# VH-VL binders against p58978: the designs that were tried, part 44

Target 1, 218 residues: p58978
Amino acid sequence: MTNTEIFNKLTNAIVTQDIAGCAKLTQEALDAGISPLDIITKGLSPGMKIIGDKFEAAEIFLPQIMMSGKAMSSAMEILTPELEKTKVEGEEGTGLAITFVAEGDIHDIGHRLVTTMLGANGFDILDLGVDVLNETVIEEAAKRKGQKIILVGSALMTTSMLGQKDLMDRLREENLRDSVKCMFGGAPVSDKWIDEIGADATAENAAEAAKVALNVMK
Short names: E, the ipSAE of ESMFold2; O, the ipSAE of OpenDDE; V2, 0.75 times the mean of E and O plus 0.25 times the DockQ between their complexes.

## First folded at step 21 (VH-VL; framework fv_retifanlimab)

Design h1 (at its last look DockQ between E and O 0.45; V2 from the best seeds 0.00; counts 0 for: pae E 2.02 > 2)
Fold by ESMFold2, look of step 21:
Structure h1 (fold): chain C 218 residues (1-218), chain A 122 residues (1-122), chain B 111 residues (1-111)
Amino acid sequence: as target 1 above (218 residues)
Amino acid sequence: QVQLVQSGAEVKKPGASVKVSCKASGYTFTRYYMNWVRQAPGQGLEWIGIIYPSGGSTYLDQKFKDRVTITVDKSTSTAYMELSSLRSEDTAVYYCARLPYRFGSPYAFDIWGQGTLVTVSS
Amino acid sequence: EIVLTQSPATLSLSPGERATLSCRASQSVDNYGRTYMNWFQQKPGQPPKLLIHDASNRATGVPSRFSGSGSGTDFTLTISSLEPEDFAVYFCQQYSNYPYTFGGGTKVEIK
């Protein structure tokens, strides 16, 4: 079975919500010598993009995307230890990524992938989870003032956008804006919105998010 | 009971300001956005803006950006909308309305205040 | 800004008749599998009351004679058999993007 065939099977397992099959295929890919990063970027992430596109097109609804997220999670349980064994330490100063899902939002499929990709690209990680209050993010950033920090927030709902603006407003009020970089993602987030709230960046997907974060932290 | 109770009717001259209050009860004030909407007599509804009560951040319709200030007092669970440089065209009933922002809630103005008539006349 | 156009402006009907109200958006109000379109009822001297959220879901306490349908740009509110209390003005409203906007209203009045 070629690497392309196993990537296609991984993608299909995500799209069809095959939780056990996704885990099995992930282990088979590792056993075949495929790197954890390639498994994620070439097999699993394309599946999550397809499912996200279907969700946007109203072809599937929340239960199906949650089940695809579970399939992704089962694969990540296998891959995370392998990524940690092969983590390439960058030069001191890549930074700390504080990752979170916006207040009022508990769906974390993109968040977990973004967090993993940031870690795989040399960031230290503080994962705050889902339904995170802005004051929690502010407190964690303030505790680490002087460190090289990027805040990475994600949201799935348009109602989360004002919360993103609020975080930026609070960072300015607390004199922390210059202490951190700020990145927001999710389908409702545009470049225009990022400029309007005075954040630093956005990205369309998890792999791009890691690349954008590295660039912003230069 | 969940309710929004607004301040009473006001009569103002052109050029003055008005501050309408909206006191929330029966729910956790910081878990819902607060919106302001107005309706001129016999006319449709016009959205003014929204506030995030937890942090105080607002977003206003550009039509009102120079003249409207929306604030909250979390200790009294009260939202305020102040409209300055009043014109006769600002004569309207002003409503507050809450909007859920948490997953699993309806995405709609589910509870409205009773309305505050502001009359602007010379 | 998303413009909502309601038609007809006035709908003159008798109790027991079916009412069909239209709302057309200038651009799609769908995002991430959700439709950010609502319907409100307003009687004279009262604030608007939520009837339908997310295009088709009845709000709590709304009678089953009210139903909503549509996606993208075209939306319909239907009242299957008008009751005397249903004679009012009906507004559609979107919150898929700022600024939030309302339609101009459809007045349902007794013939």
Scores: ipSAE 0.520, ipTM 0.776, lowest interface PAE 2.0, mean pLDDT 86
Fold by OpenDDE, look of step 21:
Structure h1 (fold): chain C 218 residues (1-218), chain A 122 residues (1-122), chain B 111 residues (1-111)
Amino acid sequence: as target 1 above (218 residues)
Amino acid sequence: QVQLVQSGAEVKKPGASVKVSCKASGYTFTRYYMNWVRQAPGQGLEWIGIIYPSGGSTYLDQKFKDRVTITVDKSTSTAYMELSSLRSEDTAVYYCARLPYRFGSPYAFDIWGQGTLVTVSS
Amino acid sequence: EIVLTQSPATLSLSPGERATLSCRASQSVDNYGRTYMNWFQQKPGQPPKLLIHDASNRATGVPSRFSGSGSGTDFTLTISSLEPEDFAVYFCQQYSNYPYTFGGGTKVEIK
């Protein structure tokens, strides 16, 4: 199979919620020498975009979205170890990305994707995981004062999103705001919200997040 | 027993301020967000704002951003809503309601205060 | 903001009859596999009482005659057989996005 054919099949596996097929195709793609990044950007991500569009058009419902998410997750479980192996030593100066999901929040699919994409783009990664206290984020930032750092937070609920405001306030109170860049994402997060809380940036998806992070860190 | 107990009824003149309290008991205060909702006589429910008790951060409906302040006292497990520049249209029953901080069930306003009537009249 | 429209405004029924209440959202309240819609019951002089959370889950202590359904923008609260104590006002509420919003309410009254 050509690389294009493999990508199309991956896309289709996501769109049709073929979890087992998605995993298998992902492995096949790797075996064929396709880079993990290409698998994600040219195969899997296009599928998720289609799912998003269909949902907005009321062509599919929540169960399908959830299943597509599971398909994506199954692929990522295979790809993550491979991505870690191919970590191109980021261009000297990209910096450290501290990634986390907000306190009270356990939604990690987007978080994992973002973390993976950041790593693939040369960032050193400190993944704090899910349900992360702002205090933990502050402590990690404080320990690394003087380093080039971007905080990358995710929130999928309106309540956990509110924690982002709290984090920004605390960064200011601790005199850490100027020493870090701050990027936040999640379904309820908007540009207006970023402006309101004084953060640096947001992104709509994992691929964009990596791009935006690179720009913010320049 | 889990409960929210609010302060008593208030009568105010236009232009004045009112501060309503909501005391929480029977649960960990910092593990729930606190919301304020009001209801004018014979009308529907209107959400005012939310506060994260642990950090103190708030989000208010745009309609109230200039006149409402929501605060908490963690030592007494009490939330407050202060509304300034009172108008006759602010006459309503004001409720506090909790919302879990963690994703779980029920993720909703499961406990409410008894309500506080605020009457604004000349 | 997400506007919630409830219909009908008033529903006149007799005890034992089936009640069907509708709530329509101006935009979807679904997010990542969760439907952020709640239903409340309110009686005169009392605060609202949670009935249904996440579109279809009965709150603790809520009788089985109450059921919720729906996704996206269209939601329904059903009372299979009305009891005398069920005559009240019912509100839908979304928590998918700020500001949180309520429907205008449906009054279920005795015919």
Scores: ipSAE 0.798, ipTM 0.907, lowest interface PAE 0.6, mean pLDDT 93
ESMFold2 (binder alone), look of step 21: mean pLDDT 91; pTM 0.934

Design h2 (at its last look DockQ between E and O 0.41; V2 from the best seeds 0.00; counts 0 for: pae E 2.4 > 2)
Fold by ESMFold2, look of step 21:
Structure h2 (fold): chain C 218 residues (1-218), chain A 122 residues (1-122), chain B 111 residues (1-111)
Amino acid sequence: as target 1 above (218 residues)
Amino acid sequence: QVQLVQSGAEVKKPGASVKVSCKASGYTFTRYYMNWVRQAPGQGLEWIGIIYPSGGSTYLDQKFKDRVTITVDKSTSTAYMELSSLRSEDTAVYYCARLPYRFGSPYAFDIWGQGTLVTVSS
Amino acid sequence: EIVLTQSPATLSLSPGERATLSCRASQSVDNYGRTYMNWFQQKPGQPPKLLIHDASNRATGVPSRFSGSGSGTDFTLTISSLEPEDFAVYFCHQYSNYPYTFGGGTKVEIK
């Protein structure tokens, strides 16, 4: 079977919510010598993109996205140890990524992938999960003042935007703004919005997020 | 009994300020953004801005940025909108309206205050 | 800023007739599987009343004669058979991005 055929099967397993099949295909891809990053970026991530597009088009709803997320999680259980074997020297120089999904939002599809890609690219990870209050993010950043920190927030709803601005406002009020870098992704985030709230960066997808975060932390 | 009750009508001179209150009851105040919208006599609706009650952060339409302050008092479940440097064109009915921001929450802009007439005249 | 253009500005009809109101957005108000478009009814001396949320969903207590349709940039409010209480001004509204904006309104008036 070719690498392209394996990637297409991985994508289809995500789209059809085939949890066990996704895990099996992931292991087969590893056994075939395909890198963990290629498995993610060429097989798994395209499936999550398709599911997101179908949700946008009202072809599927929350239960189907959650089940595709479970398929993704099953693959990541296999891939995470393999990604950790490829970490480079200087991990502590990269910094701590505090990852979260905004208050009022419970979608974790892209969040898990972003968190994994950040870890694979040398960040230490503190994953706060979903539906995270700004106060919680502030508290965790304040506990670690003096460390090299990037806050990475994800959202899928337009109504989450003012919460992102509120986090930036609170960071300034608590004298923490200069202690951290702050990156937001997901819909509806744009470069214009990042500039308006005074955040540091955005990215279109999980693979790009790791690259952008590394650049921001320089 | 979900409702928004606004302060009474006001008459102001040009250059003055006005502060309108909007008291919420019957729901968890911090689970909804509060919006302010105005309507000049015989005219359409004009969005002024929004506040996140939990943290107090606001976003304002740029045309109001330098003249409007939106605040909340969480202990009384009350939002306030203050408009300064009043002009005759600020004569309008001012409304508050709620907006949920939790996934799966009910309708946007489902509850409005009764409106507060602000008249700016010499 | 997303500009909402409503047409017609005035719609003169009799009770029992069908009313069709249009709203066009200068850019899409869709975001990730959701359409951030509302319709309001407003009568003199009253606040706006939510009729349709998210393009096509009737708000609580709104009669079935009201229906909304559309996505992206083109939206329609239909009143299948006008009742005397339906003569009012109707506004479309988007909350897809800041600033939130309203259309200029369509006045439905008795002929």
Scores: ipSAE 0.485, ipTM 0.780, lowest interface PAE 2.4, mean pLDDT 86
Fold by OpenDDE, look of step 21:
Structure h2 (fold): chain C 218 residues (1-218), chain A 122 residues (1-122), chain B 111 residues (1-111)
Amino acid sequence: as target 1 above (218 residues)
Amino acid sequence: QVQLVQSGAEVKKPGASVKVSCKASGYTFTRYYMNWVRQAPGQGLEWIGIIYPSGGSTYLDQKFKDRVTITVDKSTSTAYMELSSLRSEDTAVYYCARLPYRFGSPYAFDIWGQGTLVTVSS
Amino acid sequence: EIVLTQSPATLSLSPGERATLSCRASQSVDNYGRTYMNWFQQKPGQPPKLLIHDASNRATGVPSRFSGSGSGTDFTLTISSLEPEDFAVYFCHQYSNYPYTFGGGTKVEIK
């Protein structure tokens, strides 16, 4: 199979919620010498975009989205170890990305993707996980004062989104705001929100997040 | 017993300000968001805004951004809503209602205050 | 904002009859496997009371005659057999996106 054929099959596996097939195809792609990054960006991510579009168009429902997410997760379980092996020593100066999901929030698919993409683009990664207290984020930032750091937070609920504002306020109070860059994402997060809370950037997806992070850190 | 107890009825003139309180008891105050909702006489429900008591962050409906301030006192487990530049159209019963902070908690807006009537008249 | 349209505005029925209330959202209130739709009952002089959460789950203490269904943009509250105490106003509510919004309400009144 050509690489294009493999990518199309991966996309289709996500769109059709073929969890087992997605995992198998992911492994096959790796065995064929395709890079993990290409598998994600050219195969899996396009599928998730299609799912998102279909959902917005009311062509699919929550169960399908969830199943597609599971398919993506199954692929990522295979790809993550491989991505870690290929960690190109980040260009000296990319910096440390501290990634987390907001307090009260446990949605981690997007978070994992973003974290993976950041790592693949040369960032050192400190993944704090899900349901993370702002105090924890502040502590980690404080410990690394003087380093090139970007905080990358996700919030998938309207309620957990408020934690981002609190974090920004706390960073200011602790005199850490100027020492870190701040990027936030999630379904309810908008450019207007980023401006309101005084953060540096947002991104619509994992691929964009990595790109935006690189730009913000320049 | 879990309950929200609000302050008493208010009568105000146009242009004045009103501050309504909502005291929480029977649960951990900082593990729930607090919402404010109002209802004009014979009308539907209108959401005003939300506050995260733990950090103090708020989100307000655009309609109220310039006139409403929501705050909390964690030491007394009390939330406040202040509405300024009162108009006759602000005459309504104002409610506080809690919302769990954690994903997976099933009971959104499960507890309400008894309501506070605010009357704005010349 | 997400506009919630309830129908009918008024429903006149007798005790023992089945009540079907509709709520339509201007956009989907589903997000990451959860439906952020609630139903409330309100009686005169009282605050709203939670009946249904997450589209189809009865709140604690709510009688089995109350049921909720739906996903995406179309939702239904059903009262299988009306009791005298069920005559009230019912509101649907979404908290999927800011601002949170309520439907205009359906008044269930005695025929």
Scores: ipSAE 0.806, ipTM 0.917, lowest interface PAE 0.6, mean pLDDT 93
ESMFold2 (binder alone), look of step 21: mean pLDDT 91; pTM 0.931

Design h3 (at its last look DockQ between E and O 0.49; V2 from the best seeds 0.00; counts 0 for: pae E 2.1 > 2)
Fold by ESMFold2, look of step 21:
Structure h3 (fold): chain C 218 residues (1-218), chain A 122 residues (1-122), chain B 111 residues (1-111)
Amino acid sequence: as target 1 above (218 residues)
Amino acid sequence: QVQLVQSGAEVKKPGASVKVSCKASGYTFTRYYMNWVRQAPGQGLEWIGIIYPSGGSTYLDQKFKDRVTITVDKSTSTAYMELSSLRSEDTAVYYCARLPYRFDSPYAFDIWGQGTLVTVSS
Amino acid sequence: EIVLTQSPATLSLSPGERATLSCRASQSVDNYGRTYMNWFQQKPGQPPKLLIHDASNRATGVPSRFSGSGSGTDFTLTISSLEPEDFAVYFCHQYSNYPFTFGGGTKVEIK
């Protein structure tokens, strides 16, 4: 079976919410010598993109996207240990990524993927989880003032964007803005919105997020 | 009962400021955004802005960015909207309305204050 | 800014008739499988009251004669058989993107 065929099967397993099949295919891909990064970026992530597009187009609903998220999570349980073995150490220390899903947002479909990709690209990880208060993010950043830190916030909702602005406002008020880099994702987060709230970056997907985060931390 | 109770009607001269209050009860104040909306006599509804009560950050329609300040007092579960440099076209009923933080909550814009008439005249 | 255009501006009907109100958005109000479109009813001297959320879901206590439909940019509110208390102004509203906006309203009045 070619790598392309394996990637297509992984994509289809995500799209059809085949949780057990996705886990089996992931292990088969590893056993075939395919890198964890390639499994994610070429097989699994395209499936989540398709599901996300269908969700945006109202062709599927919340239960289906949640089940595709479960399929992704089952694959990531297998891949995370393998990614730990391949961590990159750069010329300049990469830093700590503090990852979180905004308060009021409990959907973590992309959050685990972004966190894993950051770890695979050499970041130390502090994963705060979902439904995270801005106060918690501020407290963790303040404890580590002087460290090389990027805050990576994920949100699904337009209303969660105001929470992103609030985090930036709080960072400035507490004299922490220059101590951290800040990256936000989620629709409708745009470059214009990032500029408006004074954050550092955005990205449209997990692979781009990791690359953008590396660049921002240089 | 879930309620939003606003301050009473006000009459102002051009150039003055007005501060309208909106007291929330019956729900967790810091789990809902608060919106402000106005309606001039015989006109439609115009969104002014929104506040995140937990941290106090706001987002305003560009039409109001230089004249409106939205704040909260978490200890009294009260939101405020202050409009400065009043003009006659600011004569309107001003409403507050809640919006849940939670992605999965069905209670978006389900509760409105009773409205506060602000009249701007010489 | 998402502009909501309601039509007609005024709908003159008798009790028992069917009312059909339209709302068109200048761009999609769908985001991640949710439609950020509400319908409100407003009577004189009262705040708006939520009738329909997420384009098609009746709010608590709203009679079954009210129904909403549509997605993306085209939305409809239908009142299947007008009752005397239904003569009011109806607004569509989006909160998909800042600034949040309202349609100009449709006044449903007694013919």
Scores: ipSAE 0.510, ipTM 0.773, lowest interface PAE 2.1, mean pLDDT 87
Fold by OpenDDE, look of step 21:
Structure h3 (fold): chain C 218 residues (1-218), chain A 122 residues (1-122), chain B 111 residues (1-111)
Amino acid sequence: as target 1 above (218 residues)
Amino acid sequence: QVQLVQSGAEVKKPGASVKVSCKASGYTFTRYYMNWVRQAPGQGLEWIGIIYPSGGSTYLDQKFKDRVTITVDKSTSTAYMELSSLRSEDTAVYYCARLPYRFDSPYAFDIWGQGTLVTVSS
Amino acid sequence: EIVLTQSPATLSLSPGERATLSCRASQSVDNYGRTYMNWFQQKPGQPPKLLIHDASNRATGVPSRFSGSGSGTDFTLTISSLEPEDFAVYFCHQYSNYPFTFGGGTKVEIK
């Protein structure tokens, strides 16, 4: 199979919620010498985008989205170890990415993808996980004052966005704002929101997040 | 018992300010968002804004951004809503309502205050 | 903002009859496996009472005659057999996106 055929099959596996097939195809793609990044960006991510679009169009329902997410997760379980192996020693100076999901929020698929992409692009990673207190984020930032740091937070619920605003306020109060870069993402997060809370950037997807982070850290 | 108890009815003149309180009891105050909703006489419900009690951050409906301030006192588990530049159209019953974090059930406005009538008249 | 349109505005029925209330959203209120739609019951002089959460889940203490259904933009509250105490105003509510919004309400009154 051509690489294009493999990518199309991966996309289709996500769109049709074929969890087992997705995992198998992911392994096959790796065995064929396709890079983990290409598998994600050219195969899996396009599928998730289609699912998102279909959901917005009311063509599919919540169970399908959840199942597609599981398919994505199954693929990522296979890809993550491989991505870690190919970690190009980040150019001296990329910095540390502290990644987390906002307090009260447990959506981790996007968070994991973003974290993986950041790592693949040379960032050192400190993953704080999900449902993370802003206090924890502040503490970690404070411990590393003087280092090149970008805080990368995600919020998938509208209410969780308030945590992002709070974090920005607290960074200012603790005199840490100038020592860190701040990027936030999630379905409800907009450029307007980023401007409102005084953060540095947002991204629409994991691939873009890595690129944006690199630019912000320059 | 979980409950929200609001301050008493207010009568104000146009241009004045009013501050309504909502005291929470029976649960961990900082594990719930607090919302303010109002209802004009014989009308529907109108959401005003939300506060994250742990940090104090708020989001307000655009309609109220210039006139409403929502705050909390964590030490007393009390939320406040202050509305300034009062108009006759602000005459309504004002409610506080809690909203839990996602992993708390139910994730909804499950507890409401009894309401505070604010009357604005010349 | 997400506009919620409830229909009918008024529903006149007798005890024992089935009530069907509709709520239509201007855009989907679903997000990543969750439907952010609730129903409230309100009686005169009282605050709203949570009836249904997440489109189809009865709140604690809510009788089985109440049921919610729907996803995306179309939602329904059904009362299988009206009891005298069910005559009230019912509001749908979304908390998917800011600003949070309520429907205009449906008044269920005795025929």
Scores: ipSAE 0.749, ipTM 0.892, lowest interface PAE 0.6, mean pLDDT 93
ESMFold2 (binder alone), look of step 21: mean pLDDT 92; pTM 0.945

